# VHH binders against Rho GTPase-activating protein gacQ (gacQ): the designs that were tried, part 15

Target 1, 189 residues: Rho GTPase-activating protein gacQ (gacQ), of Dictyostelium discoideum (Social amoeba) (q54sl6r67to255)
Amino acid sequence: GSLPFLFEEELPTILVQTIDYLQLFGLQTPGIFRENGSLASIQSYRSLYDNDKPVNFPPHEAHVVASLLKAYLRELKVPLCTFEHYDMFIACESIADEKVKVELLKKVIAHLPPFNRKVMKYIFSFLQKVVENSNVNKMTPDALSIVFLPTILRPQANTDLEILQFTVEDSKSTKTLMSSILLNYDEIF
Key: E = the ipSAE of ESMFold2; O = the ipSAE of OpenDDE; V2 = 0.75 times the mean of E and O plus 0.25 times the DockQ between their complexes.

## First folded at step 8 (VHH; framework vhh_8ghr_2)

Design f4 (from e3 with S60Y; at its last look DockQ between E and O 0.62; V2 from the best seeds 0.00; counts 0 for: pae E 7.5 > 2, grease 25.4 > 24.2)
Fold by ESMFold2, look of step 8:
Structure f4 (fold): chain B 189 residues (1-189), chain A 126 residues (1-126)
Amino acid sequence: as target 1 above (189 residues)
Amino acid sequence: EVQLVESGGGLVQPGGSLRLSCAASGFNIEDSYAISWVRRAPGKGEELVARIYPYSGSTYYADSVKGRFTISADISKNTAYLQMNSLRVEDTAVYYCARGYDYTYGDSWGYTFDYWGQGTLVTVSS
């Protein structure tokens, strides 16, 4: 017979809840991940998660929930792409041949810690759905690369000014990096 | 090549009005970018004056200009505008149009600007 799947996901609760919400209520939202939600609402939800209180998002809070997801990823002590792989990801953008670039990206991602790769696969599968709805939500792969990539890829830096400066300069040189991953998802993951 | 070209600056009396234009090329302003007006007075730092997301019409204003300035966009002309009414001497500055996107970090909110125009001078004096 058929065996039921009894294994629970080990993904963080906030990650699962925000992505579940955005799959239901965010895919048609113009500018999702580009526009910030209310700071007061974000702080309220963070307080609930910090105190292990139930969180229930109303149907019209997509910008708040998207902002919360981005804040969660950006606040990880070690970014999802890790500090040690930062230069390797940045270098991939300089590869002119797209097939060679994708092959290198696959290798870099394969060397991430296993849990980081699992989370990255989970997030990118969801982001593909965002791109599939880009005619309505206006979030192309390139637009997502600009606004979302800084939440998962950053250099090790000592000051907020250094982080901001690298983010701005890297966004000009890495604007297609997420597009390459998203468009080649099956080959990479 | 991404470019932003400001126009419409000049000399105006206190209480007067002026309309600034920001013509964009190399990208569609309807796409996923915010267009902002930032001003710099002589000898001072930069102030974010207003911001618009042209695809939705969402806008934000600095407290110093709220109720007096209006940001808008014309998608068909790929141009953003800043209508400045009830001008004051303190509004004297070089006004820059800038393209950017949002970021969040914990409780911190902000915008990153990746392209800037050359600026247009607005002088408010008797």
Scores: ipSAE 0.023, ipTM 0.459, lowest interface PAE 7.5, mean pLDDT 82
Fold by OpenDDE, look of step 8:
Structure f4 (fold): chain B 189 residues (1-189), chain A 126 residues (1-126)
Amino acid sequence: as target 1 above (189 residues)
Amino acid sequence: EVQLVESGGGLVQPGGSLRLSCAASGFNIEDSYAISWVRRAPGKGEELVARIYPYSGSTYYADSVKGRFTISADISKNTAYLQMNSLRVEDTAVYYCARGYDYTYGDSWGYTFDYWGQGTLVTVSS
C-alpha cells in the first residue's frame, strides 16, 4: 500500500525493525544495500510481516534485511517521494548551484505529505550513519544514489516491469540528490 | 577513467574449455562492486551468466551454466575471470564484462550495470 497521506501515524513496524537491525549489524557491512541477500529469506520475512507475525533477525543477515527494507519501500503503491513530486526532484538534479539546489530540495520535501516527510526524515537519519561508515561499507552518498534512491523516487508506472525499468533509469539520472540531501540534512528537515 | 577489457574469447569445439579475463582499471574491484559476465547470443537477448562480489567472493550463476562455468576474481590483479568448461554450441555468444549491483522488486531479481567492456566473442562449433 501507500503511506498515509493526511494523518500522522506511527512508523511501520517493518521500517523500524529493519532500520534498528541495520544500525546494529549493517553499518559495518561492506556493500550494504548493494548486495542482495537470499531471495528466499527475503520472501520469508515478507510473508511474516504480511501476516502480522513476529519477526526476529539473526545477526548475520544484514544483506537480507537491507534488501527487505529496499523491497518494502520500492513496493509501495505510491513511492515515499510521491509521483506528484518526481519531476521536481529530477529538476533539482540539474541545478549546478548547490545552495539553490538545497533550497529547492527543502521546498520540495516540505511539500510532501506530512507522514511521507516524517518517514523520509527517519530513513535519511539512518542513511547518514551508513555514509559515516563508508570507509568500511563503501556506501558513499553517490553509491546510495544508485542503489537506494530509486526505492523512494520513481516516476508513475503501470506495471512492475516498468517500475523495474525505471529503477535502472533513475539510477543513471540521479547522481547527486542523495549527497545533497544527506549533507544538508539539518537544513532540509 | 573506469574501463573493463575482456580477453580470452575464440573458437572452441563442443566439450572444450575457455577462460575469459576481465581487466579492470580506474577503480578497485574490491570496493563493493559486482563484476558480472553477460552474454548476448545471436538473435537472443542479454543473459547474465555469472556474478561475483570480489570483496566477499559471493557468486551467482545462471542455471544454464551452473556446474560448468566458474567466476572468480583476483583482487591483486584487479581482474575477474570466467572459466568455461564443457562448452556447448548454445554457449556461442559475445561475452561482456560489466560492473554493477543487484536489485530486487517483489519476486523479481535484477542487475544494474554502469560500465561495460567491449565484449569478446566465444564460438563453440564442431
Scores: ipSAE 0.290, ipTM 0.659, lowest interface PAE 2.4, mean pLDDT 89
ESMFold2 (binder alone), look of step 8: mean pLDDT 82; pTM 0.816

Design f5 (from e3 with S58R; at its last look DockQ between E and O 0.67; V2 from the best seeds 0.00; counts 0 for: pae E 6.7 > 2, grease 26.1 > 24.2)
Fold by ESMFold2, look of step 8:
Structure f5 (fold): chain B 189 residues (1-189), chain A 126 residues (1-126)
Amino acid sequence: as target 1 above (189 residues)
Amino acid sequence: EVQLVESGGGLVQPGGSLRLSCAASGFNIEDSYAISWVRRAPGKGEELVARIYPYSGRTSYADSVKGRFTISADISKNTAYLQMNSLRVEDTAVYYCARGYDYTYGDSWGYTFDYWGQGTLVTVSS
């Protein structure tokens, strides 16, 4: 379907297919989510999804599939964490007491629309597996905070340039949010 | 403290060669970060010249330098290198080493950098 919106009642096909692929072929891939895949390949797969055509990923496309997943999330019309809750997520980063931060993150995530929370739970369950394989794939929670968090958390903006500028600026101040969520997954979800 | 220190710049004649070094400290270059060489010529903007992912050895190059420049990394020395061959006058620039990661947004493709070196001057002239 359309990249700007989530399907409210079922997990989007592109989300399930990319994560299924990455669970099979991406967990051992060095730099997964950090390296761009081929732009030509990404656009080819996007075209197939946009036209509701079947997509079959070959075995050695992990960087392409990871890039496609990130592109899907980044380009949602309303980000997964929503504009409404953006300031609340940013405020959680500034809390020094990890127990207090985690309890507030749990509450912020619980206030997301139910479908957004369901998708977030699904994605973070997968990202835990990425972190569990970090000895091979080299993707720590800190690395994921840098490259993945901007795909799901951004402020309202009027232009793509503003979105990019805020993403770069905010990544410095939200660098540990992914770690807090990933390391406390069972408590939060 | 994360630091990147460039060296190896200088004056060479057209057709000559130079080897730049980027010594990293405060992090392991094998970590998931990418190391890039970016250049700025007088009066021009920045150009991403070459990029390496040391953990996998994957590289990429600007079209302007393909076949002439080679980026590499030596994990044991925590150092990245740029071998520049067949130098041309238009390669004259300050060369910076930078750490960062790739990004995509829509059809836009780019790189974002969190740490930069101070640069090393390369001058190609007779």
Scores: ipSAE 0.080, ipTM 0.500, lowest interface PAE 6.7, mean pLDDT 84
Fold by OpenDDE, look of step 8:
Structure f5 (fold): chain B 189 residues (1-189), chain A 126 residues (1-126)
Amino acid sequence: as target 1 above (189 residues)
Amino acid sequence: EVQLVESGGGLVQPGGSLRLSCAASGFNIEDSYAISWVRRAPGKGEELVARIYPYSGRTSYADSVKGRFTISADISKNTAYLQMNSLRVEDTAVYYCARGYDYTYGDSWGYTFDYWGQGTLVTVSS
C-alpha cells in the first residue's frame, strides 16, 4: 500500500553512504551494477547497517557497494515505485510518443509518496552521473533498465523467489523507462 | 539486430573434448555485456555453466565444470568460446550462450539475460 502520511524524513544512511562512495569510486568502474561483488562482503556490510554500526568502505569495493545498494532497494517491503503504481509505470513503457510518455511519467512519479519521490530524485541524480561515464563503465540507460530498475519497480509478490523471478521478467518488459526518466530528469522532478 | 549463434555441439565419448562457439552480431561484446553459457539437461533446470566479462576478461564457473571447462572471448571476432574437456555423461545438455547481467537479492544470486542463442546440443555417451 501507499504511505498514508505526507512528512519529510532524512535519507537512509545506507543510501547516502553507498551513493557517496560510488560517486567517488564507482563512476569509472567497468560493469558497475552489472557485476556483483563478494556476497560475503555484501552480507557483512548489511549486518553492520542492520546493527547501526559504523561502516567504512575501502576504495577497491565498488562492485560490493553497488550490489549493497541494489540489495537494499530490492529488499524494501514496498518498492520505491510502490506496488500501486507498478501498472502505470509499465503502461508508460508501451507509449510510442516520447512527449506523451514523459508527461505520464511525470504524473505517475508526482503521485508517489513524497518521501519515495525524494529518494527517487536523489537516486536518479546519481544515475545520471553513472550514464555520463558510460564510455568507461559501460552503463547506458538501457543497461540500467535491466540491472537497476527492477530494484525499485516490481509487481506485488509474496515470496523472495517470486521477487527474484519478477526481476527477470521486468528486465524484459521495461527497456525505455530508465532512459526516459534520466533524459528528462529536470522536467519529471 | 542483436543475435547470438552457437555452434560446435555434437556427440562425444566420455573423457572427450568439444569447443563451442558463440558468434555475436549487432553489438560489441567487449563494450556492452557479460556473455554466459547456460545449459539445460533433459529433465533438469537451467544451469549457468560459465561467464565472462569481455571488458575485463574476468571469468566464473559452476562448481560442476570448474577445472574442466574454459570460457574465453575473442574480441576481434566478436565471439565467445567454451572449451569443454574431460566431458562426462552428466554434461549432456543443450548449451546456450546468452548476453546478460548479475544481480543479488538477499543471499540469492540471480542472472538476467536479454538475448539468447538457439542452442547447440552436446551429447556425451559411450
Scores: ipSAE 0.043, ipTM 0.508, lowest interface PAE 3.3, mean pLDDT 89
ESMFold2 (binder alone), look of step 8: mean pLDDT 82; pTM 0.816

Design f6 (from e5 with D31S S32D S58R G100D; at its last look DockQ between E and O 0.14; V2 from the best seeds 0.00; counts 0 for: pae E 9.9 > 2, grease 24.7 > 24.2, placed apart)
Fold by ESMFold2, look of step 8:
Structure f6 (fold): chain B 189 residues (1-189), chain A 126 residues (1-126)
Amino acid sequence: as target 1 above (189 residues)
Amino acid sequence: EVQLVESGGGLVQPGGSLRLSCAASGFNIESDYAISWVRRAPGKGEELVARIYPYSGRTSYADSVKGRFTISADISKNTAYLQMNSLRVEDTAVYYCARDYDYIEGDSWGYTFDYWGQGTLVTVSS
């Protein structure tokens, strides 16, 4: 009965499974996405996914699962926001008029590759739920902009030190970028 | 509420020393988070100066400060320090303490910064 999947690219399994878990066990977790999980656990789960093995997360692993999601996004060869659009995203932060900023963000996001836009829509829909629970988890839109944005937006660089230096230079200029996207989700997507 | 408060800046002559402090509250610095010192010189962008991962004791330094600066942490006071020796005029900057989070990039470490202090001014001048 359903349409053949040959005509539609599906969301990655790791993305769906981590977000499903976090919707159940992560929304009330203080510091979710800000506090890191065990590196050893993250790498163990990553190995299971890389070898197409089943992954089952226990109920008390929210920090590990959040870290795994961020690691997956960071490891994309081309970041979700792409290298081509990096400077335009950075420039949007400097726009003081929120309506103009949101209009430009909508335009930049609309010009991303269709799959990237689909993944961004999916992730940001979930992040709205994280923000909705900020009274308990302490993750405001601005807090998420600081810790989550680097996983999807980075400059093209040849060394880890260059990437870190660009992140340091840009981190103050991008503090509210995700806030604008999250608070204007329906207009942007 | 996570806060980072820098102190210890001031005016010093070339060749002198200063010790900067970063007092943390709202989290335990012995956690998996790292503490970094970042500086911003007049007319320049930000430069990562030094980093410590207090749980493991691992440190790293910018080439411009290697051998002159030492980052450390006192778990009992929940405070990180930057000992700055053999100061030069080009070390003049506002120094920020920042909390960062390790992440995986391939099989190597990466960094993000989620909290920053207000900064402390260091002026090296004769």
Scores: ipSAE 0.005, ipTM 0.292, lowest interface PAE 9.9, mean pLDDT 81
Fold by OpenDDE, look of step 8:
Structure f6 (fold): chain B 189 residues (1-189), chain A 126 residues (1-126)
Amino acid sequence: as target 1 above (189 residues)
Amino acid sequence: EVQLVESGGGLVQPGGSLRLSCAASGFNIESDYAISWVRRAPGKGEELVARIYPYSGRTSYADSVKGRFTISADISKNTAYLQMNSLRVEDTAVYYCARDYDYIEGDSWGYTFDYWGQGTLVTVSS
């Protein structure tokens, strides 16, 4: 489903638990968010969350948990960065002046639904830590633009295939967006 | 500019061996993405043959080539390789190397490639 527009809403359990786990076991994992985990394991955890059952991740499943997080975000009916704001995010990429770009990003993010903004802030705080460990995990902002950004930013389309295709195409044009947000986190959020 | 250049293709008899090379430029294969070999046989669609994650050394293979093909990477040369042994007529195809990453599509895994080589032809014939 879509993220709610409420100011006072708890973060989804799956989001908190996956990110908490990845902060402990994922930051030093080469290829985190790039390599697939076991599909069977992902589906198993998905089922547990769907049925409100307790979930415990073992220490050796960083790729599974990362994939689970990506899947959760991608499967939202409305992406974290809403369809309404998609064009504005894309437009930011075309801005050469970094200061102007950051100001616009700040405005765009400020106009997201409050809960979406809260979730985004939460996720990007974690992603900063991922990037800080890029010497080991190889996940630079540019890498995250390719493998992670499409999970939260995509155009509205009639089919999942269309969404995916457009996202992939646009991801090539959004190489600096992740970097701009991460490097200016405190200013933007 | 990112570029991938394949080499090593040619004509070989069944049971023979070939080694393909994929020279990468414009990026570091160790720090960026996975390198995959994809082949296209006449009248058939694309098939992912092998994949390597140079930063971890993890590899994966299609069932059709498992035990016969070996993918590897030389970081110092920024080059990936495909050692093909025990070649069969059905291995005849244009072989491409590509830079790619994994993604989830519904309840299955997908693969996307952002850069491709021009391909090298491998013909296995008696």
Scores: ipSAE 0.025, ipTM 0.388, lowest interface PAE 4.2, mean pLDDT 88
ESMFold2 (binder alone), look of step 8: mean pLDDT 80; pTM 0.799

## First folded at step 9 (VHH; framework vhh_8ghr_2)

Design g1 (from f4 with T104I Y105K T112L; at its last look DockQ between E and O 0.36; V2 from the best seeds 0.00; counts 0 for: pae E 6.7 > 2, grease 26.6 > 24.2, SAP .747 > .668)
Fold by OpenDDE, look of step 9:
Structure g1 (fold): chain B 189 residues (1-189), chain A 126 residues (1-126)
Amino acid sequence: as target 1 above (189 residues)
Amino acid sequence: EVQLVESGGGLVQPGGSLRLSCAASGFNIEDSYAISWVRRAPGKGEELVARIYPYSGSTYYADSVKGRFTISADISKNTAYLQMNSLRVEDTAVYYCARGYDYIKGDSWGYLFDYWGQGTLVTVSS
């Protein structure tokens, strides 16, 4: 029998709490996601989350919390946009026609694991708010493509050098992907 | 198309000075996370020399160059610089500018780069 209640996997606590915090204290922070806080602070919070300890961010640690979020995403065994879909995302970047690009992005994102898609939708909803405040925080879609997108989209590699090689070989920037996704959020998600 | 172009390298005597430039195109350095100078000496691996967060101007220097080198960025010119003073023979290397970001690697910071210049040779010799 079909269970009347759809059990949805809960979003990770670290994701929810960091984004909640940044929505309150990060949206108006110049250079958010472009400057790291202290490694010690970041590691401290990571340790707390790793041990399921309660975390309370003080009001003036937007850069630390932003860095924590990026670190969390980067350290996933499989990136949010998955290794399998990396090439497809890169292919989207090469498409000149925006409508065609958006359609392909929609398809690629639809093929992500359901949980990944859910998380991506959640994150990009927040990133829309970041961009809406770009007049203050200076985080345009282009900026986010540079400083944030690599945390969720990267090739499969065993070393940082390999990642670099892949990036160089592709000779393609991901400059427009962030913008395309953000500007067409409702259509894509 | 993203491009970084280094210039300013050359031959200099020990104790001398050079100023390297990294002209960026295809993106605004202000939008980037970090611009770095990386050098490769003959027979040695790559070494991060200096890093700047263009937005904040925050800088990092390798211990080997601290106090002698200064990294800077001119947003209006979309160019990063490396002022090298008190040059030493061991500073001889090809110097690259690169766009990238730092990340947590275990208990230390790592760096990833997505674009590099072609490099400029700096030779320090008596």
Scores: ipSAE 0.252, ipTM 0.642, lowest interface PAE 2.2, mean pLDDT 89
Fold by ESMFold2, look of step 9:
Structure g1 (fold): chain B 189 residues (1-189), chain A 126 residues (1-126)
Amino acid sequence: as target 1 above (189 residues)
Amino acid sequence: EVQLVESGGGLVQPGGSLRLSCAASGFNIEDSYAISWVRRAPGKGEELVARIYPYSGSTYYADSVKGRFTISADISKNTAYLQMNSLRVEDTAVYYCARGYDYIKGDSWGYLFDYWGQGTLVTVSS
């Protein structure tokens, strides 16, 4: 199928529809974004989106819809955080002073292409709601750093194996980035 | 230091049962990734046997063991278990406990494990 692209003027339909669904049906789901839905179901929905056909998610599909959102973000040709800013995001993790780290994160995010920043603001606003419900869904910022951050932050690489290797290693190295962004959302965005 | 220690392997007759344990330390299994049992038969590749998400209790089983094996977690003991019933000769393998997560890669799932135990040998023979 066709590789997904970010629309310059509008949020992608799949992004809006998956997040709308998850705001209604996913916030109380234990392990949301940690557990994956049926791959067959995910691929069926992906095929519908790829062929510009209507998609309707039935109730009780939160894991499938969360998996679909992650797949969409992972498969962007250029990750949401971009290749250009990758090293700056990684460098933020080594900053011990939280206030200084947040100031740098704000600057790095401000230098993203305006549409990437708009999409990040939209996604992270939703992820704040996920964290607010962590007493039920068990998804803390640390948990999201492990399973979600690799979908938006990866290095430029020459092979699929190299890309996979980098994102796994750097996810371990970026443990606190999700926490810093989510807990300081209003200052950063 | 993150550590996974398997125990409970041994020699058993076909049709018998064994219970494997995976004691975790250095992290809380409720707050962590998925915990999996992976087996390697002599001269063969890896097979994901079972997986549990301790934070939700959700489980996965390979078709080869479904209905015979049960994975569980005891949060208070920080330990995962694999109850193996109706054992067959083809279940003979070294069984590893692993921590990790799955991810989507194109049209399939990939599985990445960041910590492995040392393994425990299960031998099923008449």
Scores: ipSAE 0.074, ipTM 0.519, lowest interface PAE 6.7, mean pLDDT 83
ESMFold2 (binder alone), look of step 9: mean pLDDT 82; pTM 0.819

Design g2 (from f4 with Y103W T104V Y105T; at its last look DockQ between E and O 0.61; V2 from the best seeds 0.00; counts 0 for: pae E 6.1 > 2)
Fold by ESMFold2, look of step 9:
Structure g2 (fold): chain B 189 residues (1-189), chain A 126 residues (1-126)
Amino acid sequence: as target 1 above (189 residues)
Amino acid sequence: EVQLVESGGGLVQPGGSLRLSCAASGFNIEDSYAISWVRRAPGKGEELVARIYPYSGSTYYADSVKGRFTISADISKNTAYLQMNSLRVEDTAVYYCARGYDWVTGDSWGYTFDYWGQGTLVTVSS
């Protein structure tokens, strides 16, 4: 008969549009997510999204679109991995046994709010495609751990300087977390 | 173990040239890392001078050096270079090679560096 309503929130338009674009135009782009696009272009697209205006990306804007996605995630008031679970993610990094680390990462991710987990699953599914094309785009799981993890995992901060400082600290203290998630995607999600 | 070793600094007269080298070990510069030259003059903060993304050849230059300095990379030697022409007294600084990436938060562009070389002194004086 009737199924319960299973969709409480749709994925944000900016998330879907940037990932759709990058799946088409970004997988073969060397250094995708590592090299920033034009700040002026990023600001322009952000303004369009903020004002609910239509956005159409040209075919050769992969670095801009990747930068826009990272900016969107980093600027969320509550990061995708949440402030509440930050210490749990950090604790997973200190686990030497990879099997134990992956089991605990799965548990921590399962405790995220359901919408956050849905978004995380969506993003990491795409990032697997990035890694599958690493022979061309040069973005290994370790490279993505450096440039992408700070956009979704951070302690509470109030300034861009604090965010930058935590990004540097987190990259040195969470060097393998994203790699472990990406390489064990099917087990974790 | 990631290491960056600078060389090629020294004393030159205004208008002269120097070529700085940054030899990388513990990683391949082709593997999507940005290599930057950052300088610190006495009593001043850091200035990003130039950056290269060796995997694509993309470059960035500070306005203060544009047209005078050229950054390049030789993948086969795992080495980045900074060719410094038409040197001025204000170019006097310790020049560091750094590995890392830049990031954007809306209106801001910041730089994150995970490894630094020891620096090489460039002195421009008559």
Scores: ipSAE 0.098, ipTM 0.509, lowest interface PAE 6.1, mean pLDDT 83
Fold by OpenDDE, look of step 9:
Structure g2 (fold): chain B 189 residues (1-189), chain A 126 residues (1-126)
Amino acid sequence: as target 1 above (189 residues)
Amino acid sequence: EVQLVESGGGLVQPGGSLRLSCAASGFNIEDSYAISWVRRAPGKGEELVARIYPYSGSTYYADSVKGRFTISADISKNTAYLQMNSLRVEDTAVYYCARGYDWVTGDSWGYTFDYWGQGTLVTVSS
């Protein structure tokens, strides 16, 4: 028989805490996700999370926390958008008709593993807020396509540098992808 | 068309000063990720000298130039600058202005530049 209640997988603590922090202290920070915090600080926090130690972010470490979030996502063995779905996302980027593009994105995202989709929904809800504050933080969908999208969408067997270069070289395409997802969030998720 | 044009290089004695300029066109430096000065000394590789995030004014300096060099940006002129004081012979290099962004991996960080200037030669010699 079916279980009387639904079991929901919990979001990773690092994800929840970093995004919660950034919603409070990062949205109005110029260059959020552009400027990297110190590697030492990032590694320190990573170590704490890896050892299930309590983590408290001070109010002035938005860049560190943002970098920590990116690092966490990037370091996943399988990216959030998965290697399997990479080509489909890229195909979406090439679609000129926005309606068709959004429909395909909806379909592709719906086919992600349920947990990945949940996490993506969670993250992009936050990214909408980031973009809403782009007048201050300068993080447009274009900017996010360059500095954030590669953390969750990347091809298999590529280095981080190659991925970043790829994103830069195809900035227009990736820009459209990020924008399409963000602007059609409710329809897609 | 994105373009960066350096100027201000020249010959200077040790202990002297120079101010380099990087005039940007085709984009607004305020909206850019970062503007950096990178130098290449004869027989040596590239060295990131200084970086500024124009949107915030946040700066970074290599240890070799910290306390002597100052990077700045004038948004109204769409120009970045490198004030070089207390110049040393080892500062001799071609100095490039570059637009780019920094990135971080799990265990390292770096910079990627998408546009470079032509460079300006700085020679420090007695």
Scores: ipSAE 0.372, ipTM 0.719, lowest interface PAE 1.7, mean pLDDT 90
ESMFold2 (binder alone), look of step 9: mean pLDDT 83; pTM 0.818

